VHH binders against RCC1 domain-containing protein 1 (RCCD1). Designs and how they scored, part 31

Target 1, 376 residues: RCC1 domain-containing protein 1 (RCCD1), of Homo sapiens (Human) (a6ned2)
Amino acid sequence: MAEERPGAWFGFGFCGFGQELGSGRGRQVHSPSPLRAGVDICRVSASWSYTAFVTRGGRLELSGSASGAAGRCKDAWASEGLLAVLRAGPGPEALLQVWAAESALRGEPLWAQNVVPEAEGEDDPAGEAQAGRLPLLPCARAYVSPRAPFYRPLAPELRARQLELGAEHALLLDAAGQVFSWGGGRHGQLGHGTLEAELEPRLLEALQGLVMAEVAAGGWHSVCVSETGDIYIWGWNESGQLALPTRNLAEDGETVAREATELNEDGSQVKRTGGAEDGAPAPFIAVQPFPALLDLPMGSDAVKASCGSRHTAVVTRTGELYTWGWGKYGQLGHEDTTSLDRPRRVEYFVDKQLQVKAVTCGPWNTYVYAVEKGKS
Short names: E, the ipSAE of ESMFold2; O, the ipSAE of ESMFold2 at other seeds; V2, 0.75 times the mean of E and O plus 0.25 times the DockQ between their complexes.

## First folded at step 14 (VHH; framework vhh_7sr4_2)

Design v2 (from t6 with S53W; at its last look DockQ between E and O 0.20; V2 from the best seeds 0.00; counts 0 for: pae O 16.1 > 2, unsure alone 62.1 < 65, placed apart)
Fold by ESMFold2 at other seeds, look of step 14:
Structure v2 (fold): chain B 376 residues (1-376), chain A 124 residues (1-124)
Amino acid sequence: as target 1 above (376 residues)
Amino acid sequence: EVKLVESGGGLVQPGGSLRLSCAASGFTFSDYAMGWYRQTPGKQRDLVADISWSGSTKYGDSVKGRFTISRDNTKNTVYLQMNSLKPEDTAVYYCAADFSDYRLPWTSDEYDYWGQGTQVTVSS
């Protein structure tokens, strides 16, 4: 969708390679910091060492361990090893380029191909299919992978609407609001109740009967948001990125490290550490292999989600931003380096009377688009 | 029980080489990022090198070009090849393991497991 409302981007978290988040503050930005004022940015895609910014006018600029700029860019997607760029051509075709990240936009790409939309939906009775963002190609018939082969076809019957790549897995949201996952599953990030990998897209049966509107994939965790604003989250929780109890909060004055692993009735893995008042172990969840319902404080409805390597960010319908998980670079935006296993509102935007409209996480940082709150 | 056991430390002349090894047990080694850190008296631990589960490496500024980290998942072992050693490389070297997909030079206090350390001394 369009970023038509006047606003600004903000960044926080890790910037130790010179990523635009506040490079004058060394390696980390702990509070949201405005960036690129007056630039009409329509895409931010961040890796741990560099960030790609794409403007509505077609300018691509890299910040961090990679630098450089290019024109005629429709979209970009950053991973640590590869940058994918969708360039406008003089004709009807677009040019998909894949660059080695360390030399991106310099010399020749690793791979390039003119891509022609394979779907013929412009004239059908339902109108045009909505263009996806990289890594999903605009035709929704393929996606770009950070691992060769870079061009990955999707079965047309999937009718993909959104695709997100985590470190080892993929999430796909289809036109009917169903969610599919595949790839590595060793941390429960596929959501099928097992730690087994899946080579092909597999439907999340646990979400049947629900209509999902948004998916997000982190390092080893997964999130989706229903059309009614409910959050479902699963996968790895060692850093609290699921907003489920983690060992970081299993303290009670005196710490006795007595870790053990148990399974709940729903198949989730529960670990225990000492620290309860009566000496009983305090439970925490290390892995959640089935989708778990997550409630935000105040019962707020979610509309957008994004995940980094070990943190999660969610935008509510009323424009609040909540973050949780690993925070040691300040990527949670709370003016500290505290990790959390519960959602916490980023007060900067409330204090500045800003409405958050979009969020995108790099592995260790967070980028946010927000607009001024109008008088009511 | 998780164990990380370092070996290969010792006394070496300036300009010499050492290879450190860290044998790991008690966890699925191929799932973990591994790192080497060093500490001199009165200072905090500093990153020397880390290596992700997929083999991506990062190095501290003072050792880049001289040290090489590698891993052998069949032996559950991470290595640090140390060449062109200098007196300032004298320290206790620690092996560390973290259940993570990325490592950055200053996140050492967030590692899940640590070894006991091995002394490296570069002198006379």
Scores: ipSAE 0.000, ipTM 0.264, lowest interface PAE 16.1, mean pLDDT 81
Fold by ESMFold2, look of step 14:
Structure v2 (fold): chain B 376 residues (1-376), chain A 124 residues (1-124)
Amino acid sequence: as target 1 above (376 residues)
Amino acid sequence: EVKLVESGGGLVQPGGSLRLSCAASGFTFSDYAMGWYRQTPGKQRDLVADISWSGSTKYGDSVKGRFTISRDNTKNTVYLQMNSLKPEDTAVYYCAADFSDYRLPWTSDEYDYWGQGTQVTVSS
């Protein structure tokens, strides 16, 4: 009967172009910090150099290398070269606009088209309203591409529910929980067991028999989460973004450290021992071209995932946040700049008695929505 | 393998101009973002200017309107034209190459590679 505290957004990682990331710091924020207290932000979409914020009242604000504001905004999607905005127009249809990132919201958009409004879903077997976020359009018949032609039709038979774009590839989740991938594959990010590119959506046969609930695309890696909370991950792992052993992080691994403490046959202590000098280094995985099952600590079930260029973030069913991968800008949220090839819980939210509800990663930063524990 | 070599620094009077160059080798220059950072004694490195592979530019607030970043993909070189120099512009200027987001996300540090820096001193 007293005041209630709504949820809040938090940010951490790279902000060297002046993008807002919590309370703000020089070029990096290493611990989660609340964004503009009292502002009702309902959408965050981040690129390398700028972030788009959409408020519940429909205001779009840009922060970082691009600046500007617009009203009547329903959704926004940021990429480094391109900002897509879905707005209410004068008329019955929504207006999809595509802006050059640097001049976004000023002057004339690069392209615009009236589209079916997001608020109205189509009838489906479950009787629920269709919902989706950019880059997938509300009608689920097309998506916005960062390269012309900006409007890309999807075959109606796909029945897309979610679509995510990485730097060179796309992931599509359909209504039945099947996953399709296409685009560049040179780092194994398509998950078909080859490095070949795919021009058109191709079903991930390796996931047949499983029902997926979420997909996420990073720079050159891919993640999906099953309805039962299992994580499948594939693609590039040079930074540990798959939570699989990598050579760059082997110095933090216990196996190479134990090898360094061994004595040579002549009894001398090795001063500069590394794996190659004294023996074989621990095995590592640079590329994983097939989906690999990933277990979180304590057997936690995953619900949401998001990927940056070289890091991965996952929200558990109990509201905890795990991050791993490249961390040199503090985008893992652990109060340091350590990179990890294993999942680590972001303790800030646990310490503050917060439940994480959503995560969205830019290439080098992380934005998180959390609510107070015990409010629900 | 990857090499970034800055040049063009030196001593200049307030109000003067300098043009910094960064010659790059060991990678396909046209595929990557390039940037300039600076560091004054007792401070962290600050962003001065960035230029993406597609030509989009970004500037720090204190240099906007005075500095211009450009690139020449045929010479594998990024430039920083510095006009109307002030004493607070005195710093070591570093060139950086960004191998993330654009094609090959290398596994090291901001922009992955840095030059050794060139000193710019503006006399007061």
Scores: ipSAE 0.000, ipTM 0.168, lowest interface PAE 15.1, mean pLDDT 79
ESMFold2 (binder alone), look of step 14: mean pLDDT 77; pTM 0.771

Design v3 (from t6 with S53D; at its last look DockQ between E and O 0.05; V2 from the best seeds 0.00; counts 0 for: pae E 13.5 > 2, unsure alone 63.6 < 65, placed apart)
Fold by ESMFold2 at other seeds, look of step 14:
Structure v3 (fold): chain B 376 residues (1-376), chain A 124 residues (1-124)
Amino acid sequence: as target 1 above (376 residues)
Amino acid sequence: EVKLVESGGGLVQPGGSLRLSCAASGFTFSDYAMGWYRQTPGKQRDLVADISDSGSTKYGDSVKGRFTISRDNTKNTVYLQMNSLKPEDTAVYYCAADFSDYRLPWTSDEYDYWGQGTQVTVSS
């Protein structure tokens, strides 16, 4: 038998439908709160109103606006209208089920198909700590869409390793570390320097020559993390989710705001408000349609990222968690409801001598897996 | 400068109609959900109507069937057509804008921008 690592899941942010983020009481949790003590959770997938938890023993449990439980589950993926569940069968194939969220696990699924599982991710703590297998199917030849047709084939040439869905777009990381995007682009979330939609996966040429290790997709923004720990981020920034200056969060502050639009050489829009106390306009960025390099404080290297609708979370190689963006539900984990346009470390984990290993964001909340630090 | 300016309020008899307008500037109007809220003295603001950037609408229970929200993205304006007005509709009506369609109805103070309001008075 293998020794178990000491670790737990924590949640914070919106929980107004009764989803578990700790106590599950009230509408929101502003500081990380332990959840499901003693339960060995290997996957968390959260939508706006409910959260799916999968245990290492194969139990799926729903919390929030949807409820229920099922056994023999390897993975689950939650969106507001749709729950996808990958269940182990008695034989060699797995069963992919797609449920309407309103009737999840009750009656008959909307759709089901036997698939050949890629079981090598079982019991892998890294895979268990992040929602990322689904919506990519185990065969890596299709993914689950939240809108019909629910089964979406992928070209074999893509060799997908990770696929993440935002509210209106998709990011795909291939086996070589290249990134593709497609879907809606009206907020620059595709990263191609335009606001045009893309029907088919399109390579992010701005990242050529770099090897990416992780992708994350939010409401209208996108993040990837390179093998060397660099963060690239693009899309919509009206709430500071790109950690770029915003109209509402400019450091200089001013009572009279004026807006003027300029474009950077990479096609991003630079806007200005009259926010500086010395009378100079305070610059801000509303949309960044090309990947922008983001430095964490003290040059920390990133290894994992996750995005909500308007916030971003990053885990560093040394186990710190940084969050930024819209924070009015407490989903940034700083014991307040402040929004940020720059990364801030979530001090709770440092104070508790915990190392963060995984993060997964719902649209308006954040779930974190952390382990005890080794002996001091 | 983000600016939301309401107009069209006033005094009206029961059963009458008014049309409120909210002129918006300082942001990309077509990317925002827009809403109308109302407040009587001593109470919190209540949702009246909301319209997403794609045109989907929501209404408070007390105004369904009587009020209609609409938007004109070419004029950066959102409208509230109020028909069959009742004395309980008397309130200050506020225009609001939200960066996301993911907002929650019970968290009306979560809107990013608010106007200064326009008074609607329905004499019984």
Scores: ipSAE 0.000, ipTM 0.272, lowest interface PAE 11.9, mean pLDDT 81
Fold by ESMFold2, look of step 14:
Structure v3 (fold): chain B 376 residues (1-376), chain A 124 residues (1-124)
Amino acid sequence: as target 1 above (376 residues)
Amino acid sequence: EVKLVESGGGLVQPGGSLRLSCAASGFTFSDYAMGWYRQTPGKQRDLVADISDSGSTKYGDSVKGRFTISRDNTKNTVYLQMNSLKPEDTAVYYCAADFSDYRLPWTSDEYDYWGQGTQVTVSS
């Protein structure tokens, strides 16, 4: 009966509205920094300008462009203009509230509704539907939208387990491990091989026969993780957020070093990208409209993923954190502002002998929960 | 009757700051979303920032963390605080009013009305 090891939250990336991301008072945090020490945070939900923290004891606290606190909070979900809050009521019902972010928790919400378990059908045995985190409601029969109507029902046959909203699209993971997408598709973020929008959930046929365990939605890209630890990723890649070669980031260490250190006689900088073995220009992918298998370095298995607007973070089974994509606010956690089109391990956690257990990305920042490694 | 007047542009050194203002008249300012766009010669206008009637904000990728949009409904004015300016920020900046039923997305939509613009020049 080993003692449960304490954990802590860490943050990095953009904090220019004063949101608590880690220690310090700057506009950006470039290396992981612990935050809210001694507070038992069970949910972090970050928008561009503010972050919502929910404690195990039900306290909601806002940091950044929005401030305030509330009790009896079961869950919260932050978007740029809206905060959704699920609060405990006096009975078994919960109260779903939607707030304008600038006046969140003050005055009256924009909208509120009691959410109750729907009557089960004769064919719904206990345990088939599981409550997910917001924006998926506890009944798994609806989700909250950042635009009215805020309550959006889901067909019961979907048996939703997880739902994630990107900037213009949605991903749904069902109880059988199937993935559905809908919404805007102009950046390939729906994964159907076209750029067409979808009004209703559409099954990702390319993933049929695979069992997915996790989905994540970014600004214009999508990720899922299989039960066996494989990563599938699709959508926009102009910032390297798919970990596929980009025009601007198709490089290796030698190519980048030669580009950065070469100067013309007039002091201007010569830029070169890496090439193929035969000397041809390196290929690149701007849009991937079909799920692509992504291998992590050393073949590590993934278990969790999260996406920001233009970056991706993945937690491995052994507690490592990999990040890639746009990094100019420091949201990749590598102690710099370099963007990457390849997965890179965040060495801070390895160096501190920490195991990463959870990650959640805001649009331009990253929050990580990690625990001390056992000594063995 | 709608009138939008930008001000606060000028010449600034790299790393400097400017604050743009847009004074609005001819409509009920507090009811509508407002935005800032910028344009360099020979290029299309790019979204810089928008702010909803409720105060929700969105920013273009190239200005996140450096620029802040805000509004003062008592003065019928929208502001753009521009910090850490770079030579690439040199452009004409336009204020716009959106009378649509929805907040503008990250991608640009046509606004109902535009101001005449204010020049921002970041010298090298």
Scores: ipSAE 0.000, ipTM 0.136, lowest interface PAE 13.5, mean pLDDT 80
ESMFold2 (binder alone), look of step 14: mean pLDDT 77; pTM 0.770

Design v4 (from t6 with R103K; at its last look DockQ between E and O 0.14; V2 from the best seeds 0.00; counts 0 for: pae E 14.1 > 2, unsure alone 64.4 < 65, placed apart)
Fold by ESMFold2, look of step 14:
Structure v4 (fold): chain B 376 residues (1-376), chain A 124 residues (1-124)
Amino acid sequence: as target 1 above (376 residues)
Amino acid sequence: EVKLVESGGGLVQPGGSLRLSCAASGFTFSDYAMGWYRQTPGKQRDLVADISSSGSTKYGDSVKGRFTISRDNTKNTVYLQMNSLKPEDTAVYYCAADFSDYKLPWTSDEYDYWGQGTQVTVSS
């Protein structure tokens, strides 16, 4: 599809350190803008202040507060303090490098290790192209942590297919479609019904019996998408990133009041603000510690998700992009800086007759790959 | 040990001005985001203004255009200039510090350190 139809990457949101989201000028981009025309980009990984671009030819380029380029790059993963790079090593093994972000690709990495690339044994079927993207290593037996020790083994029985890191937590999707979480939980981002931290991967029992196809981790919230296109979302909702009523919008009277109670049936805590228009408190949900089902408008099915620090983006089966959450840098792509606690379609792609195929969010920006709409 | 000391609060007439200061010690000030929050009795703390270690600012909707946050890294001090004060600005104002710049905090529970607060009262 990408090889047959012309496609392009687009960016929007925060770019105040000069990271490329289009023109490369200014501090914010409020609507999707094409970037790097004619470059065959296969990976975009963005942090607050810089973005890493990897081409299919193996070129890595950094844009923003960090600059530089390197060859023989298989994959890259950017966090604010650290850049992880997977490169072809001096031998047949891949070389995993971890760099301090401010001096990335210059001098020596903070840490480097030869790692076994894909294993082809009968008990290790980690050959899928989408599986094994950083921070998950290609062998699916370890992942890269932004905290030392940088190399973190995973039990082989987990059979990891995808791993995503939020600011303080991790989500793992296994080969059977089960989801595990661990790390910090104080904002409900682990999805176990408590706010307790987990030192090791713990199965999300609330999703038992469902088969998940995609996971995404934000700053302090979590998303997964089922094989049938249902979205489950949990964690922190201060900015509406769960598409549930938030305090800020409830104070303005923008959000429909929900049933007032001490707790909802799904385990979330319903709170009241003093911001209702007629003096009555409006309900809001600050933390959702269990997975909550989220319906998109028009009953659309989701296939991919990505999260920034305080926003969420979802791609539908028909190539539409929906965004919600904190939007004050324009990272929702609606030509404004409005925050939303409801999913909203990004009309730019519809207006341009484009189908969205991929989305990846940095903490405060959004990058999208889209192709021309095919013959009707 | 870490210490945040607010000053500059007091009584003022509607339409008046105050300048709050928060002197910080016990940490490398230039590495921290700083903020001002306020609380009235019976309500949660609200963001008034926030300034990152790199100087990016954010304001609560009710104070935009009236209040200005700034920082002086040579004096380890963050300031809040409050103009055109209204009775609804009456609150205890707190200074806060957080090591991480990637957060744009809406909630007061995200900050690492808090001051003891200074009272601002706007009345005739």
Scores: ipSAE 0.000, ipTM 0.174, lowest interface PAE 14.1, mean pLDDT 80
Fold by ESMFold2 at other seeds, look of step 14:
Structure v4 (fold): chain B 376 residues (1-376), chain A 124 residues (1-124)
Amino acid sequence: as target 1 above (376 residues)
Amino acid sequence: EVKLVESGGGLVQPGGSLRLSCAASGFTFSDYAMGWYRQTPGKQRDLVADISSSGSTKYGDSVKGRFTISRDNTKNTVYLQMNSLKPEDTAVYYCAADFSDYKLPWTSDEYDYWGQGTQVTVSS
């Protein structure tokens, strides 16, 4: 039969504030584990100390340093200090609320505003189009920021389709598959070949001629996935989050260098670990200020990406999950706390005959939606 | 190779002062929170002082008002000025670096990088 299968969410990584992440060993979970509560979850948004879960029935539930619930929730976006919530109103407009995270949804929000309805029908007559998810607001004319002013207008000509916020920067994917970035740039996370900050959205010229389908923003790195399944990645690599050779792993001799083949790179920083002239140290890359093409093992095509503070997760077209980068709290899902500067498949899902459909990372953890593998 | 090299330790009389320095190399210093920790043999490392990448400081309760942490991003160096020293301040003092993302409130042993330590002895 068809692809109609039950699905479940799984979690791994840091859960030291009691975040629901699985059956964990107190403060961290090193292998994927089914969530204990939260069937029918359609959105997971994780911050460092708490996670927001939204169900298809409109329930919002917080787990971790904050616990609480609210109804009629369309979407939520968690940052460490502030939680943004988009709620259905009694009328046609939606209500955007910003809550102090520690309030646990009790009392009054810090700020609230009615926003234009998600769609007017003419832009999406089928009703299936992704209207964007927080932090991008309905109608794609603004986004919510974790710092006031919470409502941030976007120029209409950007035609935003997706917007993701890292710790200090923003990525925007437009309707034509072009990528813009702005914010802090000192780790190369803007992808313009410099470390300068940008106050306004700036087009990534290095990706001209390519059509991107997905963007993801980490703490200080950036990822996009092309419509043909190629991964482009840039920014900070000190923990291996770009899957490029790192200083620490290069010193261990386990690092595999990646080279730019199809991407125009200018100002790429390739460094060597110091040593005597008797031996050649392995090369490493601390910062990649231009997009670099990344190949997954077996030439697999990527379809989704998500980033934590210093790790990266990618879902392939055939339902595999690859992770890399910082692993100190088990957020890579490999049953250990090893950091990696190369993509590694999370074998749990393969071993359990599960097909991964979605991934979302908190700063130090990873949440994954998977279904039973069919004969498709 | 990441290196954190402490200096400035030694023997001082009670009530005296010392200034510790920690020279850092092999990482982007301005992006890291820096800390000073101390350890007496047989005990866990205790927080002495921490300074964020933006300059915000925090101190352990036993040293508040007596110790001051500071950093110089142009020299990749963090300092600990220790005044009004007491015998209970005797310990090995370690410099530590952690990315200024998040720090767990219940442990001090999970910094990304640690120095080798410098001995401070407060005795007559």
Scores: ipSAE 0.259, ipTM 0.566, lowest interface PAE 2.5, mean pLDDT 83
ESMFold2 (binder alone), look of step 14: mean pLDDT 77; pTM 0.771

